# Designs tried in a protein design chat: miniprotein binders against q96jn8r1131to1294. Part 35

Target 1, 164 residues: q96jn8r1131to1294
Amino acid sequence: TLEFLENHGKNILLSNGNRTATRVASYNQGIVVINQPLVPQLLVQVRIDFLNRQWTSSLVLGVITCAPERLNFPASACALKRAAWLLRGRGVFHNGLKICEKFGPNLDTCPEGTILGLRLDSSGGLHLHVNGVDQGVAVPDVPQPCHALVDLYGQCEQVTIVNP

## First folded at step 18 (miniprotein)

Design U100
Fold by OpenDDE base, fold request of step 19:
Structure U100 (fold): chain B 164 residues (1-164), chain A 93 residues (1-93)
Amino acid sequence: as target 1 above (164 residues)
Amino acid sequence: SDAFRLFFQARRIIERGGDPEEALEKAKEAFELFIKEGNLEFAAFTAIMIVELLKKLGKDPEEIKKWIEIAIELAEKAGNKWLIELARKLEKE
């Protein structure tokens, strides 16, 4: 069963068997990691449940290749400078550096109810799914093992893991 | 859910410096719904929020005590260490 790890950002409260993450304070400190590592053809999906429109930026989605259980999470995913591939807005980032300017839909404008998914293909390519539609390869070759990461940042106040 | 909608509305009122009486009403309603849904974590957290609002409003000490006890009980049932710590601190504030 896919769940969020107990090691998470300070403003996160887990519920629903650790399948729902809620940021209960401020606009940051909202990083969560999914327990099972991504393996080829495993589709991991989260649904955006609640948004606060007073902020411009929204959730960050990506993967990390370091051990998540011992990771000291920074206030935001943007501060991860190693072992991190992130989708923010329409950009793709590797260790804080933008490697793609425009990819898929703008995560900052995804409405409540949007289902976002991550999947590795057989070649190690990381795919983004939006409402069940494969948006293509965001990162061509991701080291394994890796874990899906969600940063409940800014607008994003709650997400829930959903089955495909 | 409607419970979470009310919860976030209450939080937004608090964070924006709105009417704490309105926040309290929404928080109490959210609490009842969380209980009905069996969401112990957020029932506990909302109870903590209610205590803080009651203290801010200078409400009846007996009512405050009642909600502190509820918060502690629910936090313990949820088995969440962070919630238990928060609930127990309410008596010291």
Scores: ipSAE 0.847, ipTM 0.930, lowest interface PAE 0.5, mean pLDDT 95
Fold by OpenDDE base, fold request of step 19:
Structure U100 (fold): chain B 164 residues (1-164), chain A 93 residues (1-93)
Amino acid sequence: as target 1 above (164 residues)
Amino acid sequence: SDAFRLFFQARRIIERGGDPEEALEKAKEAFELFIKEGNLEFAAFTAIMIVELLKKLGKDPEEIKKWIEIAIELAEKAGNKWLIELARKLEKE
């Protein structure tokens, strides 16, 4: 069963069998990691449950290739400088560096109810899914094993892992 | 859920420096709904929030004690160490 790891950001409270992550304080410290590593053709999806539009930025979605169980999470995913491929806004980032200017929809403007998915293809390409629609390869040849990461940042106050 | 809507409303009131009485009412309502939904984690956390609001408002010490006990009990039932720690800290403040 897919669920969020108990090792998470300081402002996260897990519920619903660890399938729902809620940021209960501030605007940051909201990183969560899904327990099972991504394997080819496994679609991992999270739904944006609640947003606070007082902030400009919203959730960050991506993968990490380091062991998540003992990872010391920074206050935000953008501070990850190693083993991280992240989608923020419309950009794709690797270890803090933008590697793609415009990819898919703007994550900062996704409304509540949006379902975001990550999937590895047989070639190791990381695909973004938005409301069930494959947006294409965001990151080619992602090292494995890797784990899906969600940063409940800014606007994003709650997400839930959902089945395809 | 309605419980979470109320919870976030209460939280926003607090964070924006709004009326703590209003926040308290929403928090209490959220609490009841979380209990009804069987969401022990958020029932516990909301109870903690209620304690903090009651203290801020200078409410009856007996009521505060009651909610502290509720928070601790629910945190323990939830098996969440972080919540347990938070709840127990309430007794020291």
Scores: ipSAE 0.846, ipTM 0.930, lowest interface PAE 0.5, mean pLDDT 95
Fold by OpenDDE base, fold request of step 19:
Structure U100 (fold): chain B 164 residues (1-164), chain A 93 residues (1-93)
Amino acid sequence: as target 1 above (164 residues)
Amino acid sequence: SDAFRLFFQARRIIERGGDPEEALEKAKEAFELFIKEGNLEFAAFTAIMIVELLKKLGKDPEEIKKWIEIAIELAEKAGNKWLIELARKLEKE
């Protein structure tokens, strides 16, 4: 079953069989990684459960290709300099560098209840799903294996892994 | 859940420098709901938060001790190393 790994950001408390991640302090140190690597046609989804709207930035969603169990998480996903493809706001980033200015909806404005999904297609393209709608390929030719990453940053205080 | 809603409300009050008595009330309510929901992790964490609030408010040491014991017990039942450590630190403060 899909769960968040025990190796996570310092301000995260896992619950619900490690399917729910909650940032219990500050606005950062909220990175979590899903245990099973993405394989073609596997849809991994998380629901935004709670938001603190005093902040402007919200969660970051993406994948990492390094071993997640041994990863020393930085305070925020944007500080990852290797093996990382991330979606922030409407931008797509690779190792901290923006490779796309506008993609899909603005993650900073997604309301509570929004379900965000990641899926690899047969060509290695990483797809973003929003509330069940395929937004297209966010990142082409993603190396495998890779793991889905969520940074509960700023507004985002809680997410839960949900089944398709 | 309602438990989490109350939990975050309590947290917001604390972080914004609001009335700790109000935060305590919400935290206690959240705690009860977490217990009912079987959420041991957050029951434990909320208990820790309650201890901190009680200390801040200068409440009865016996009540504080009671909640520390609750926090430790729940943390151990949850099997969360971090929570256990946090709860045990309360006894040393």
Scores: ipSAE 0.849, ipTM 0.931, lowest interface PAE 0.5, mean pLDDT 95
Fold by ESMFold2, fold request of step 19:
Structure U100 (fold): chain B 164 residues (1-164), chain A 93 residues (1-93)
Amino acid sequence: as target 1 above (164 residues)
Amino acid sequence: SDAFRLFFQARRIIERGGDPEEALEKAKEAFELFIKEGNLEFAAFTAIMIVELLKKLGKDPEEIKKWIEIAIELAEKAGNKWLIELARKLEKE
């Protein structure tokens, strides 16, 4: 069963059998990681439960290829300097470098109730799903194993893992 | 859920320097709903929030002690080390 790892950002409180992550302070320190690496037949989905619209930026989604159980997370995912591919706003980033200017919807405008999904295709392409709709390949070849990551940043105060 | 809506409403009041009595009422409503839902982690965290609000309002020390005991019991039932440490620090303040 998919859960968030116990190793997470300092401002996260896990609940609901570690399937719900809530940022309980500040605007950052909200990184969570799914407890199972992505494989081609696995769709990891989270629902946005609560937003605080006083912030302009929102959650970040992505993958890391480092073992997450003992990793010291930075304050935000955008500070990850190696082995990270991130979806932020409309952009796609690799280790802080923007590699695609516009992909999929703007994550900063996704409302509460939006279901966001990540999966690998058979060639290692990373796909974003939005409310069950495949947005295509965000990153064409991600090394395996890789681990799904969510950063409850700014607007985003709670997400829950949901089944397809 | 209604519990989390009330919880975040209390949090917004606290963050913006609003009326702590209003925040306390919302936190107590959220606490009741978290108990009914079996959300031990957030029942414990909300109890800790209630203690801080009661202290800020200068409420009866016996009421504060009862809420500290509630927070510790729920944090232990949740098995969350961070919540246990946070709740037990309230005893020394």
Scores: ipSAE 0.800, ipTM 0.919, lowest interface PAE 0.8, mean pLDDT 92
Fold by ESMFold2, fold request of step 19:
Structure U100 (fold): chain B 164 residues (1-164), chain A 93 residues (1-93)
Amino acid sequence: as target 1 above (164 residues)
Amino acid sequence: SDAFRLFFQARRIIERGGDPEEALEKAKEAFELFIKEGNLEFAAFTAIMIVELLKKLGKDPEEIKKWIEIAIELAEKAGNKWLIELARKLEKE
């Protein structure tokens, strides 16, 4: 089944059979990774359970293309300088560099209850789903294997894996 | 869940420097719901929060010892090494 890896940000406490991630301190150190690589027919979905709206920025969603089990995660996903493709706000980032100004909805404004999904298409393109609706290709031809990543940053205090 | 709503309400009070008695009440309510739901990780973490609040409020040392024992027992049942270390730190006041 899909679970968050035990290797995660230091402010995360996993629960619900490692399917729920909660940031229990501060505003960062909240990176979590899904335990299985993405494959074309796998849709990884998380629900935003709790937000603290005093912060300006919210969660980051994306993939890492290197082995995640022993990786030393930085304080925030945007500091990943290698093997990372990230959706933050409206933008798409590769290894810390913004490569697209606007792709999908603004992740900083997604309310509690929003279900965010990641999948690869048959061409290796990374798709974002929002509440079951495909937003199109965020990143063409992502290197494989890759794993879905969520950074419970700022506003975002809890997410839960849904559907597996 | 209602347990997490109460937990985060207690956390907001603590973070804002609000009334620790109000935070304690919400944390105790969250604890009961986490137990009912079988959420051992958050039952343990909330028990740790309750200990910290009781110490801050200068409450009965025997009540504090009881909650420390609860936190350790639940952390061990959850099998979470970080929670066990955190709970055992409470014994060393």
Scores: ipSAE 0.811, ipTM 0.922, lowest interface PAE 0.8, mean pLDDT 92
Fold by ESMFold2, look of step 18:
Structure U100 (fold): chain B 164 residues (1-164), chain A 93 residues (1-93)
Amino acid sequence: as target 1 above (164 residues)
Amino acid sequence: SDAFRLFFQARRIIERGGDPEEALEKAKEAFELFIKEGNLEFAAFTAIMIVELLKKLGKDPEEIKKWIEIAIELAEKAGNKWLIELARKLEKE
């Protein structure tokens, strides 16, 4: 089944059979990665469990296309300069470069209880789901294999993997 | 969950420089709920938080020693290397 990898940001403590990730310090060092690569039949979903609204920015969601098990994660996902496609706020980023100004909802305003999903379509397009509703293709052709990534940044203090 | 709600309430008091006695009360409540839920990782981490609060408050050394032992035992049961290291560091004070 789907779990967060034991290789994760330094401020993360995993629990609930590695299906819940909690940032237990500071505002960063909160990168987690799903243990299985995305395939077209797989919808990876996480629920936002706890937010601290005293921060301005919130979680980052996306994929990495390099092997995550021994990767040294930076303090934040936005510092990934290779093999990364990220959704932040309303923007889409590739290797630190913004490639789309507005896609889907603003992740910085998603409330607790929001369920965010990632899947690949048959063409390698990366889809965002919000509370079960497909927001369309964020990235048209993501190289495979890739792994779903969440950065529990700023506001976001806990997420849990949930089934569709 | 109620355990995490109390845990985060304690954490916010600590972060804002609030009353450590209030934070301790909430941390102890969260600890009991984490035990009831079988959340060994957060029972251990919360026990570590309780030790830090007890030290800050200048509480009874025997109570502090008890909570250090609890933190180590739970961290070992959880099998989490980082928690074990964190809890054992408390002994070296």
Scores: ipSAE 0.812, ipTM 0.924, lowest interface PAE 0.8, mean pLDDT 93

Design U103
Fold by OpenDDE base, fold request of step 19:
Structure U103 (fold): chain B 164 residues (1-164), chain A 93 residues (1-93)
Amino acid sequence: as target 1 above (164 residues)
Amino acid sequence: SDAFKLFFEARRIIERSGDPEEALKKAKEAFELFIKEGNLEFAAFTAIMIVELLKKLGKDPEEIKKWIEIAIELAEKAGNKWLIELARKLEKE
């Protein structure tokens, strides 16, 4: 079953069989990684459960290709300099560099209840799903294996892994 | 859940330097709901938060001790190393 790894950001408390991640302090140190690597046609989804709207930035969603169990997480996903493809706001980033200005909806404005999904297609393209709608390929030719990453940053205080 | 709603409300009160009595009230309510839901991790963490609030408010040491014991017990039942460590630190403060 899909769960968040025990190796996570310092301000995260896992619950619900490690399917729910909650940031219990500050606005950062909230990175979590899903245990099973993405394989073609596997849809991994998380639901935004709680938001603190005093902040402007919200969660970051993406994948990493390094071993997640041994990763020393930085305070925020944007500080990842290698093996990382991330979605922030409407931008797509690779190792901290923006490779796309506008993609899909603005993650900073997604309301509570929004379900965000990641899926690899047969060509290695990483798709973003929003509330069940395929937004297209966010990142082409993603190396495998890779793991889905969520950074509970700023507004985002809680997410839960949900089944398709 | 309603438990988490109350939990975050309590947290927000604390972070904004609001009324700690109100935060305590909400935290205790959240705690009860977490227990009912079987959420041991957050029951434990909320208990820790309650201890901190009680200390801040200068409440009865016996009540504080009681909640510390609750926090430790729940943390151990949850099997969460971080929570256990946090709860045990309360005894040293």
Scores: ipSAE 0.847, ipTM 0.929, lowest interface PAE 0.5, mean pLDDT 95
Fold by ESMFold2, fold request of step 19:
Structure U103 (fold): chain B 164 residues (1-164), chain A 93 residues (1-93)
Amino acid sequence: as target 1 above (164 residues)
Amino acid sequence: SDAFKLFFEARRIIERSGDPEEALKKAKEAFELFIKEGNLEFAAFTAIMIVELLKKLGKDPEEIKKWIEIAIELAEKAGNKWLIELARKLEKE
């Protein structure tokens, strides 16, 4: 089954057999990574369980293309300057550079209960799913292997891995 | 879950510099629910939060000592190195 890796941001406490990630302090240090690489038939889904609306920015969702088990994660995913493809707000970012201004929904406005999914297609395209609905290709050619990443940033205080 | 709702309510009170007795009440309720559902990680973390609130309120040192022992025991049962370190650090404070 899919789990968050034990190697994660400093403010994360894992529970529920490592399927639930909670940020227990501050607004950052909340990076978590799924324990197996994405493959075309694998849909990784997380549900937003708890938000704190005092913050304006929310979770970041994406992939890293380097081995995550022993990495020292930065305070925030936006500081990943290599091996990272991220969905933030409405934008798509590669290694800190915005490469698309608007793709899919605004992650900063997703309510509690939203289910966000990531998968690769057969061409290496990264797809975003929202509440089970494919939003299309966010990134057309992601290097493999890659792992799904969630940064419980700002508003986002808890997510849970859910089955498709 | 109801346990997490109470946990985050206690956290919000602490963050807003609200009434620490109210935060303690909610944290103790969350603790009981985390125990009931077998969430050892959050039972341990919530016990640590309870210790911090009891110290802030100047409560009975014997009550504080009991909650420290509870936090350590639960952190060890959870097998979480970070929680064990946090709980044992409370003994020096």
Scores: ipSAE 0.838, ipTM 0.929, lowest interface PAE 0.7, mean pLDDT 93
Fold by OpenDDE base, last read:
Structure U103 (fold): chain B 164 residues (1-164), chain A 93 residues (1-93)
Amino acid sequence: as target 1 above (164 residues)
Amino acid sequence: SDAFKLFFEARRIIERSGDPEEALKKAKEAFELFIKEGNLEFAAFTAIMIVELLKKLGKDPEEIKKWIEIAIELAEKAGNKWLIELARKLEKE
């Protein structure tokens, strides 16, 4: 089953069989990684459960290609400078560099209840799904294996892995 | 869940330097719901939060002690090392 790894940001408390991640302190240190690597046609989805609108930025979603079990997580996903493809706001980032200015909906404005999904296609393209709607390829040719990453940053206080 | 709603409300009150009595009320309500839901992790964490609130409010030491014990017990039942550590620290404060 899909679960968040025990190796996570310092301000995260896992619950619900490690399917729910909650940031219980501060605004950062909220990175979590899903245990199973993305494989073609596997849709991994998380639901935004709670938001704190005192902050402007919200969650970051993406994938990492390094071993997640031993990863020393920085305070934010934005500090990942290797093996990281991230969606922040409307931008797509690779190792901290913006590679796309506008993609899909603005993650900073996604309301509670939004279901965000990641899926690899047969060509290695990473797709973003929003509420069941395929937004297209965010990142072409993502190295495998890779793991879905969620940074509960700023507004985002809780997410839960949901089944398709 | 309603438990989490109450939990976050309590947390927000604390973070905004609101009425700690109100935060305590909500935290206790959240705690009960977490227990009912079988969410041991958050029951434990909420218990820790309750202890902190009680201390802040200068409440009865016996009540504080009681909640510390609850926090420790639940943390241990949850098997969460981080929670256990947090709960144990309460005894030293």
Scores: ipSAE 0.846, ipTM 0.929, lowest interface PAE 0.6, mean pLDDT 95
Fold by ESMFold2, fold request of step 19:
Structure U103 (fold): chain B 164 residues (1-164), chain A 93 residues (1-93)
Amino acid sequence: as target 1 above (164 residues)
Amino acid sequence: SDAFKLFFEARRIIERSGDPEEALKKAKEAFELFIKEGNLEFAAFTAIMIVELLKKLGKDPEEIKKWIEIAIELAEKAGNKWLIELARKLEKE
């Protein structure tokens, strides 16, 4: 029953029972949020379906710790200055500030077909999964409740929620 | 999917100022597949793309009108307010 929320970036068109998000214009306005908060048992996975390599940067993954249903999303996730923990390129960002230079793969180079997953461990640590492989703790203690967020930025034109 | 592959191929041609006739061909093929898949959202959006391509190519106004009607019908069936607004804007051209 995992779906993208109807409250999303302006350039997103949802399909496939709100499990597929497509950016249909420009390079930004592509933020989507998963409809259920993360709980320790829940692995949220998205597959990168379509990329446009004309752009340099690609999708952003992360969590927001504020209620997403009424939030006015900015043009890009990098403009989230509160309640946000983001994986961008190789870095980890908190409220726009880079807090880790290198974690996991470079998201800007992930090819089509890559499956990216987010889950919380029992201590509130945020884990990244890449093609089913746990990359470890990106953020050691994320406040709960939080929701998984994807920004279909630049290269990334479509992602689909997939089951673990 | 094959429908989305054709859709993005058409979009790339449009973005690179390529041959709009080739973009139209791919968009129509994508439209047929989106209909078969029951993807009403992308059938409607692709119909809107087809209208814009037909206008750019200076095609017969009767054909353009038929595709506008298709886009509106599918957008309403999809129940997507943004698609409905976009499709109806084509009618007011």
Scores: ipSAE 0.815, ipTM 0.919, lowest interface PAE 0.8, mean pLDDT 92
Fold by ESMFold2, last read:
Structure U103 (fold): chain B 164 residues (1-164), chain A 93 residues (1-93)
Amino acid sequence: as target 1 above (164 residues)
Amino acid sequence: SDAFKLFFEARRIIERSGDPEEALKKAKEAFELFIKEGNLEFAAFTAIMIVELLKKLGKDPEEIKKWIEIAIELAEKAGNKWLIELARKLEKE
């Protein structure tokens, strides 16, 4: 079944059979990773459960292309300088560098209840889904294997995997 | 869940330096709901929060001791090493 890995950011407490991740302190140290790699036709979905709107920035969503089980995560996903493809705000980032200014909706404005999904297409393209609606290809050729990543940053205090 | 709503309401009060009696009330309500739901991880974490609030309010040492024991028992049952360390640290203080 799909779960968050026990290797996660320092401010995360997992619950609900490791399907719910909660940031219990501060604004960062909230990186979580799905325990199985993305394969074609697998849709990994998380629901935003709780936001603290005093912050301007919100969660980061994406993939890492190296083995996550023993990786030392930085305080924030934007500090990942290798093996990372991230959706932040409306931008797409590769290893800390913005490679696309505008893709899909602005993640910083997604309300509680939003369901965000990641999948690979048959060509290795990374797709974002929002509330079941495919937003298209964010990254056309993601190396495999890769794992879905969520950084419960700023506004985002809890997410739950909805298809365990 | 309703338990998490109450938990985050208590956390907001603490972060804003609001009334710790209000935070304690919310935390105790959240604790009861986490117990009913079988959420041992958050029952333990909320019990730790309750201890910290009771200490801040200068409450009865026997009540504080009771909540420390509750936090330790729930952390052990949850099997979470970080929670166990946090709860046992409360005994030393």
Scores: ipSAE 0.829, ipTM 0.925, lowest interface PAE 0.7, mean pLDDT 92
Fold by OpenDDE base, last read:
Structure U103 (fold): chain B 164 residues (1-164), chain A 93 residues (1-93)
Amino acid sequence: as target 1 above (164 residues)
Amino acid sequence: SDAFKLFFEARRIIERSGDPEEALKKAKEAFELFIKEGNLEFAAFTAIMIVELLKKLGKDPEEIKKWIEIAIELAEKAGNKWLIELARKLEKE
């Protein structure tokens, strides 16, 4: 089953069989990684459970291609400078470099209850799903294996892995 | 989850330096719900929060001790090393 790995950001407390990640302190140190690597046609989804509107930025969603079990997580996903493809706001980033200015809905404004999904297609394209709707290819060619990453940053205080 | 709603409300009160009595009330309510839900991790963590609030409020040492014991017990039942460490630190303060 899909679960968050025990190796996670320092402010994360896992619950619900490691299917729910909650940031219990501050606004950062909230990176979590899903245990199973993405394979073609596997849709992995998380639901935004709680938001704190005090902050401007919200969760970051993406994938990493390094070994997640041994990863020393920085305070935020944006600090990942290698092996990282991230969706932040409406931007797509690769190793800290913006590779797409506007893609899909603004993740910073997604309300509670929003279900965000990631899926690889047969060509290695990484798709974003929002509430079950395929938003298209965010990253055209992602190396495999890769793992889905969620950074519970700023507004985002809790997410839960949900089945498609 | 209503438990989490209350939990976050309590946390927000604390972070904003609001009324600790109100935070305590919400935390205790959240705790009961977490217990009912079988969420040991957050029952433990909320118990830790309660201890901290009780200390801040200068409440009865016996009540504080009781909640510390609850926190430790739940943390151990949850098997979460981080929670266990946090709960044990309460005894040193």
Scores: ipSAE 0.845, ipTM 0.928, lowest interface PAE 0.6, mean pLDDT 95
Fold by ESMFold2, fold request of step 19:
Structure U103 (fold): chain B 164 residues (1-164), chain A 93 residues (1-93)
Amino acid sequence: as target 1 above (164 residues)
Amino acid sequence: SDAFKLFFEARRIIERSGDPEEALKKAKEAFELFIKEGNLEFAAFTAIMIVELLKKLGKDPEEIKKWIEIAIELAEKAGNKWLIELARKLEKE
């Protein structure tokens, strides 16, 4: 029963039992958060359904460690200055600061149909999965509880939660 | 899905200031598929898009009124406060 929270970016319309998030206006205000915190062995996966290649940047993927139900989201995830670890383009960011230049694939080039996954390992390490393949530890020790976050930014207009 | 492909095709036409009649055709096709699929949220949102296109095209006020009523009904059935507010705003405009 993984769903996107009702508290989300202002340009998002949820559908499909809150398992599909669509950005229906502009290029930003597209932050969504998964309703359950990550726990070890929980793999949260989203499929990129629709892209608009007019934009150069695409979705941001990551986690937040503050309670998401009443949080006022900024226009873009990159403006999150606390309690956030984000994968953007080729980099990893903590509270707006780039902490790794190259970790996994360039998210700005992932095509439609790409399945992106997040999970915690037993040490609190955050792993990225791409089309079922573990890319390793993006963030070595994420405080818990944390929630998976997707920012439907720029190119990315729709994602759907999918089962592993 | 085919419904979303048509929906985004219509949106691309609108964004590029293309032919609103072609956008309307695609939006109506997407609407029918969203109804068939039971996607109430996007049936409602697409009905709102259709109203905006009909207004831009200067279509019959009775047709516009019909689509506004459809948008409100579907937004209410979806239980989405933002869609309800958006659809009811069309009555004021």
Scores: ipSAE 0.827, ipTM 0.926, lowest interface PAE 0.8, mean pLDDT 92

